# Ledger of designs, part 93: VH-VL binders against q96il0

Target 1, 167 residues: q96il0
Amino acid sequence: APERGAERRDTAPSGVSRFCPPRKSCHDWIGPPDKYSNLRPVHFYIPENESPLEQKLRKLRQETQEWNQQFWANQNLTFSKEKEEFIHSRLKTKGLGLRTESGQKATLNAEEMADFYKEFLSKNFQKHMYYNRDWYKRNFAITFFMGKVALERIWNKLKQKQKKRSN
Short names: E, the ipSAE of ESMFold2; O, the ipSAE of OpenDDE; V2, 0.75 times the mean of E and O plus 0.25 times the DockQ between their complexes.

## First folded at step 3 (VH-VL)

Design v17 (framework fv_ebronucimab; at its last look DockQ between E and O 0.03; V2 from the best seeds 0.00; counts 0 for: pae E 9.8 > 2, placed apart)
Fold by OpenDDE, look of step 4:
Structure v17 (fold): chain C 167 residues (1-167), chain A 120 residues (1-120), chain B 111 residues (1-111)
Amino acid sequence: as target 1 above (167 residues)
Amino acid sequence: EVQLVESGGGLVQPGRSLRLSCAASGFTFSSYAMNWVRQAPGKGLEWVSYITGSGGSTSYADSVQGRFTISRDNGKNSLYLQMNSLRAEDTALYFCARDTEYGSWSFDYWGQGTMVTVSS
Amino acid sequence: QSELTQPRSVSGSPGQSVTISCTGTSSNIGAGYDVHWYQQHPGKAPKLLISDNSNRPSGVPDRFSGSKSGNTASLTISGLQAEDEADYYCQSYDSSLDAYVFGTGTDVTVL
């Protein structure tokens, strides 16, 4: 069986958003959209007395964000490449000029582009299915841990109130 | 900075094969179509072949059709030209050239070329 | 292989203007495909001089200009300088061949 050479997917350079939130911030910060993924990164706040459960939640959110950024960066790159190739191929096939009479770059019409989008979606359907599955799993876990953290916080508040009543 | 470096040229006998390579750097290699262009000594430029960024489409000049194969390894940022059944007429300096972005179909960056000499 | 037709040589004195023609067919220039121009000095790789009929890439002097009409494109070098002595090639695409096509080349000499 010929070893299917692993197409080293050109990993989009992880554009680490150089956005640094202010040091004194007590809340999560949302950065500008990443140039590759077009997703807005979140800088998660780290409480001074972060519980182990809160830490786990934060880590899970961070990992999920990184995963999502990487996926969409790669997907957008692939989309752009294939779109360009499609346009070039169609223009060549049609024998059309590269520019309009007005000097603008020649473009395909909406109907032709619809064919591209349909084909692209069909080709990437499985990839999107896996993404969606993983997305749901990750978000379910995050939500679950959010619930646990909320319960922990409530419990801690109740204990503190009891201690204040006993003193 | 965009760089293209050709290699693999040399002296070969007619009927033999040779493989040229072009190492690309300084840009997202897979986003650009790549070309081979050759120039015989004291002659003009002759387009040889192109390959799309994904490698999904290729084309060849009539003079090399069926004998030459263009390929690319995007993971290695490398372009190749497998040349089979070489002829004396294939003697030339071979350039790899990057196609411009969508809408131009010009060659904006060129290597320095690698010399192929086919002689008995 | 279908080549675009250029004059073999063009000469001019410093400061003069010279024009190089590039004539194609109905399957390339006449089909509406853009023409590009390259400058090649002896022993050097070609350099893109004009893209898309008349566009000058960055670093190309404004004394170089391109135009296209019908099946013919033209490169004009105004204010010819000694450094302009080189070979010049036009390039386009031929839909009938699914191939890029170069001109025969023009040797520009500065007298």
Scores: ipSAE 0.017, ipTM 0.597, lowest interface PAE 8.1, mean pLDDT 87
Fold by ESMFold2, look of step 4:
Structure v17 (fold): chain C 167 residues (1-167), chain A 120 residues (1-120), chain B 111 residues (1-111)
Amino acid sequence: as target 1 above (167 residues)
Amino acid sequence: EVQLVESGGGLVQPGRSLRLSCAASGFTFSSYAMNWVRQAPGKGLEWVSYITGSGGSTSYADSVQGRFTISRDNGKNSLYLQMNSLRAEDTALYFCARDTEYGSWSFDYWGQGTMVTVSS
Amino acid sequence: QSELTQPRSVSGSPGQSVTISCTGTSSNIGAGYDVHWYQQHPGKAPKLLISDNSNRPSGVPDRFSGSKSGNTASLTISGLQAEDEADYYCQSYDSSLDAYVFGTGTDVTVL
């Protein structure tokens, strides 16, 4: 069950237009940044005569994108939640409220926040290590299938050339 | 025109299985995550399951985890829900719904639903 | 499983404005996730009415408006018409459940 935790930053005005890729395109299409992950999705072109090997490569690329989107959406949520929890606990220890007299969210200075960033990095280090490992595994697999597709294209051209030489 | 057509509903006894289908047309099916949403008679909407556009990742409501399996065949533009170990509380109208985008997480097109009735 | 709370019913006369509340928790609306609204007429499938708190999809009349503040979202129907009589559901995402969540639903009656 993939994790889908994400937090949308409250910076967009009302009436934001929705991204809509062309119904049919001969090329991959890159969309705007996703609201939660902040990653640009690729909308993959599906050729009419796509080979089984080409299908496997395209599916692997799409699966990798979906995995990456989900990871960063979840990570952004975790960061935001833990940051607010840290700020709240430190303000409480200092006997301060969660908001300033002007109504703004109370915060900590950069020196105080450095403890949060250090703790966050330490707590999430293994998660990011596993993410990096899986990213490299997926990248190597994609590169391998790209090579196999290239060889398939060369082989098909050679086979087609031999067939045209003999009637 | 985007169309989603569910099928495969019916009357089944508790403990048995049923497979729902959703035929999609009018859009690039593999580019969209898909969901099943159900509505018990006289009750509200309940999200059931989610599958990514590629089919590589799935998620389930706690009430169906381990019993239901969502799948898709992007070559046939079809979404499926395999429902095992059915219970009386699974009785509902089951909708197929298209997920809008990764960050939006809303359902912009719905099918008409297919009724599943679980009773002895 | 429903986590979002809506009033069971709301009534209004034609031309009146009515507002439907949708109250969540710190793991869904309170965490900053958008709220979407669906209209469902009897015997029909739900229809996306409002997305991303306040965005109206093509074909939705401008008398429907949405807003969100804190843990609460609101759907307002200004200039209520007979065809607005339906059930209305809010929906969001809940990070603690790792699930989409719907509101309990509101039956809007036009007197």
Scores: ipSAE 0.006, ipTM 0.592, lowest interface PAE 9.8, mean pLDDT 82
Fold by ESMFold2-Fast, scan of step 3:
Structure v17 (fold): chain C 167 residues (1-167), chain A 120 residues (1-120), chain B 111 residues (1-111)
Amino acid sequence: as target 1 above (167 residues)
Amino acid sequence: EVQLVESGGGLVQPGRSLRLSCAASGFTFSSYAMNWVRQAPGKGLEWVSYITGSGGSTSYADSVQGRFTISRDNGKNSLYLQMNSLRAEDTALYFCARDTEYGSWSFDYWGQGTMVTVSS
Amino acid sequence: QSELTQPRSVSGSPGQSVTISCTGTSSNIGAGYDVHWYQQHPGKAPKLLISDNSNRPSGVPDRFSGSKSGNTASLTISGLQAEDEADYYCQSYDSSLDAYVFGTGTDVTVL
């Protein structure tokens, strides 16, 4: 996958308390959970001497993170939307208002909500199966590239030893 | 069966805009990065633009940077290329191409292409 | 430079072997990026022929082989057949351009 240069980080107006990796970080940085996906993002450190295999691994991990975050953000939004629609529909059928006497959102009891959860899981079964399949495929690919990178590093060290012996 | 079908090409005058579409089927569209690759009449292949499966990252060839915008709608299994400030040198057959699975950085499936002619 | 260098044309007789070179620079093939090969018949879309230097996709005949050394990759077509007459393009990635790059293309003729 092509990438346009190194990440450019801007200085935050306030301290380091937001999703802003410390400057001059030499390690990957893990941020707070995303509002929509509830997954913690990882900022990948880019070594100055990154090899093509290392770059491919990093980009595969970055793409997998983006894919995973997008999937769960969409699922969470879909779940919330359909849950609200289900609650509104059932309350209307019962002749009840959408708000309680205190102005709070009216809700259904756990037994009534069980119908929604069962229907949602059933309806999304195939989608979740495809997600799990792709998730495993991506992790197998990442593991494969990690192995390639490890072998490359071992081979480079071996080549250095051979060069040293030749002198 | 993986299918990619481009549309939206045509004759357009220099300086104007055109939007290309690519309809994908037969695979989980959101799981694959996508590309636009063009070929001027009688010339070779030139990579134009790339977008990740999520749509979160994009990149462009220097020749189109600032003029073209790649985007996707995963709900519609569609890829787009918005082409602004078109030049005669943008005249080419535009292919939609899928990145090969997970880290190959090659293109395993291609559409048939849609012809864009920039001329007065 | 935005393109990898290939010979303009290569020719051979049926049953012969031909080799197409693809020469890059220190920012692409020379840096260690993988090379891929595509076959394009007149009026048709390109078809992935070789991926990751030497891997053959399903359905590609074993008479097609690829290799890479230093800043040069090669595609070899053995047992040349009439249906192999086509344009062939190599492709890699260039770190200085932050872009996928294609070769200049080679026209293979079967005499």
Scores: ipSAE 0.572, ipTM 0.821, lowest interface PAE 1.8, mean pLDDT 86
ESMFold2 (binder alone), look of step 4: mean pLDDT 93; pTM 0.946

Design v18 (framework fv_ebronucimab)
Fold by ESMFold2-Fast, scan of step 3:
Structure v18 (fold): chain C 167 residues (1-167), chain A 120 residues (1-120), chain B 111 residues (1-111)
Amino acid sequence: as target 1 above (167 residues)
Amino acid sequence: EVQLVESGGGLVQPGRSLRLSCAASGFTFSSYAMNWVRQAPGKGLEWVSYISGRGGSTSYADSVQGRFTISRDNGKNSLYLQMNSLRAEDTALYFCARDTEYGSWSFDYWGQGTMVTVSS
Amino acid sequence: QSELTQPRSVSGSPGQSVTISCTGTSSNIGAGYDVHWYQQHPGKAPKLLISDNSNRPSGVPDRFSGSKSGNTASLTISGLQAEDEADYYCQSYDSSLDAYVFGTGTDVTVL
């Protein structure tokens, strides 16, 4: 968070989600869903006269977005990989091939897949618990900084009115 | 208990490379930004580099920009500093330091440091 | 190495109060960035003593207090004790450098 306005460099590989809001925009913009996390990124507007508190809030929100994007990208990849391994294992146990007569990937019914979902949830219980704990902490911190920014803006307006009145 | 343990320091010739490691324990490593801070013998503290909790954002002091690379492996609870093109002025005790929770921009826990000596 | 100015040394007698100043510029402390303080005993790692101008981390005695006004932050140590002999560093953030910055450091001596 020491980098002001710095964002991770985009290598511009083919198929990577890219998003660029208009330069003259005065508000945040929401992009298309990321390929891996399936979350929409927010591009944060940087005010001309951003205060240190506003910068800290923005950086905290940006870091929280990065944290959330990375968590879900990893979770989705892990889910997909383990789902395929589970299906393969169950089909092998049944003496069935990996593909149907039509050449499509063979699948399991909902009852069979319920076993995988239960196993996946129990296996990832600790990870989800830590995610939720961190999520609450981050939201508390963001709310706290939003309150500080609001108070700062009120103070600055009062200070400006006092200067105008004194003359 | 939060613990940070640095390693990888040593004597190295100018122009060479060295990789420092910091092993973290006692907290959810991926939830905290991490920093490297150095201190030359008999001198004060100098911030070197920052990395966000997930590694998507990094920054560097002007004195090391382009030569040093900060990285982390959250699966191993480890922080790294790849130091290339080392100079005599890079001689210092290198501390691993945890960024204080959520928006303080201070360093709440520090390791004991690993000594890097750049000398011909 | 340092962007914030501190006195090189400060001395006091046991039980007295000493104050260490930390002076920045309009790009750091003067811009409104918080100031943090660290205590470093010889041969040891720094320890966070004061965060966000005046907040004491758990376990730090109330003898240590911080304040900030304009371009200057101050650390005050009241009831000075022998174990307070250490180097003290202030730290903030500089918008022009886009970097964390430390003070020049102050050596506190208890006479």
Scores: ipSAE 0.478, ipTM 0.780, lowest interface PAE 2.5, mean pLDDT 86

Design v19 (framework fv_ebronucimab)
Fold by ESMFold2-Fast, scan of step 3:
Structure v19 (fold): chain C 167 residues (1-167), chain A 120 residues (1-120), chain B 111 residues (1-111)
Amino acid sequence: as target 1 above (167 residues)
Amino acid sequence: EVQLVESGGGLVQPGRSLRLSCAASGFTFSSYAMNWVRQAPGKGLEWVSYISGYGGSTSYADSVQGRFTISRDNGKNSLYLQMNSLRAEDTALYFCARDTEYGSWSFDYWGQGTMVTVSS
Amino acid sequence: QSELTQPRSVSGSPGQSVTISCTGTSSNIGAGYDVHWYQQHPGKAPKLLISDNSNRPSGVPDRFSGSKSGNTASLTISGLQAEDEADYYCQSYDSSLDAYVFGTGTDVTVL
């Protein structure tokens, strides 16, 4: 994948939580869980002498993070919307208002909500199955590239050792 | 199974704008980065622009930087290229190309292209 | 912005082997970035022929092979057939441009 182009460092969508690592950090920084996805964001440090393998690994990890965060942000929004629609529909069917006499939002009991959860999970089963397969493939690829980077670093250390002896 | 279909090309005058579309099918669109690659008549391939799976990262060839904008709508399985301030040198067949998954940095599927002609 | 150099044309007879070179610089092939190859028949879209220096995608015959050494990658077509008459492009990534780069392209003629 291309590295930069026209894009800025902060690529988060308008509605998504943003974070910025400390200026003095020279390593990856892990932030608090995102409001929408509930995932902890990672900001990747880019070394000046990054090899092609290191660059590919970093970009694969960045792309995997973006994919993971957006999937869960979208799922959480869909869940919240459908949950509210379900509650409104059930209350209307019972001839009940959307708010209690005290002005609080009317709710369904746990047994009634169990119907929604079962339907939501069943409806989204295939979607989650494909997510899990993609997640597995991505982590396999990341592990494979991590292995390549580790071997490259071992080889480079051996080369530096030889050069030091020659000097 | 995998298909990419470009549209939106045509004849335009220099300095005007054009928007290209690419309709994807047969795969989970949001799991793949996408690219635009162009080819001037009788010439070679030139990479134009890149967008990550959810649009968090984009990049552009120096020749189009500041004039073209790549975007996508994963709900519609669609990729777009907004082309502003068009020049005669932008005349080309524009291909939609899928980035090969998981760090290959190659293009495993291509559309048939849409022709853009910039001429007065 | 082609940055990789290929011969303009290569020719051979049916059954022969032909090799197409793709020469880069220290910012792309020489830096260690993988090289990919595409086949394009007239009026058609390019097709990925070789990925990651030497890997064949499903459906690509064994007679197509790729290799890479130093600043140069090569595509070899053994047992040349009439249907191999096409344009061939190499592609890599350039760190100085932060961009994908294509080769100048090679026209393969089967005599």
Scores: ipSAE 0.522, ipTM 0.790, lowest interface PAE 2.0, mean pLDDT 86

Design v2 (framework fv_ebronucimab)
Fold by ESMFold2-Fast, scan of step 3:
Structure v2 (fold): chain C 167 residues (1-167), chain A 120 residues (1-120), chain B 111 residues (1-111)
Amino acid sequence: as target 1 above (167 residues)
Amino acid sequence: EVQLVESGGGLVQPGRSLRLSCAASGFTFSSYAMNWVRQAPGKGLEWVSYISGSGGSTSYADSVQGRFTISRDNGKNSLYLQMNSLRAEDTALYFCARDTEYGEWSFDYWGQGTMVTVSS
Amino acid sequence: QSELTQPRSVSGSPGQSVTISCTGTSSNIGAGYDVHWYQQHPGKAPKLLISDNSNRPSGVPDRFSGSKSGNTASLTISGLQAEDEADYYCQSYDSSLDAYVFGTGTDVTVL
């Protein structure tokens, strides 16, 4: 098999879609689904007076998006590659060619494909468990930081009101 | 247990290239951003480069920008630093360091370091 | 790039308290970025000692404490022990450099 790193770079992008948000956007923009991951990228609005805490939250969300996008792009690639290899292997063991007499791609029946799906899920069970655990932890961290940012904004508004009363 | 093991250091002449590696184990490598931090003999710590968990974002200290390239292979649990156009002032012990989880922006685990000496 | 200023050395006798300052600028500590502290014994890798200004990682004795005010962060070592003889580095983030920055380092000597 080809080197995993090189194949990954050829077929799955490492980063987010290169679509640009509308000009003069004052909010996050959601792009079209990525070809490889099937996930919609979010282009984050950067406030003019972004605090360090807000920057940490935004970068955590951006990194989580990149991580999520990379995981699914690689998973989809691996699934497609192994599916084709499974089909070719089963056709070879049956003594059949890769294409039918009519020139169409030869396929396996639903029962045979069910075997592939079961094997694929079983083989990737640990990987999916680690993904789900990390996804849960990331969402917890994002929610926690969102709470911190909300409290910071409330506190700053209270300080602004008190300052206006004093001055 | 978390382990980071650097390799690839050595003696190299000015203007030449060297590639450092860091082998990670004991954690889900792709979930963590990674850094290279260096320390010249008898001097302090200097941050060199950052790479996000996915590899989609990288950044560099001004002193190495354009000469060094950070990369990772998550399938091999490995971090790399490609160092080009080496200078005498790049002589240092190079540490692989794991970024603390979830936006804290600190380094919770460090390798033992690999020594790079740039001398004629 | 050392953007954060620390004293070169601090010394004390066993049982005393010593404080190490870490002074930044308006683009790092003064901007509100958190400060982290590392302990490095001779010939060894740095170890995270304090994170997010004042949080102690598991296994770090409570005699180590951190604080931050304005442009300056401080690491205090109470009940100084011989094993505390090491180099200490602060670290933050700088918005003008878009980079992590370390302090110049402080050598702690136990007399």
Scores: ipSAE 0.520, ipTM 0.792, lowest interface PAE 2.2, mean pLDDT 85

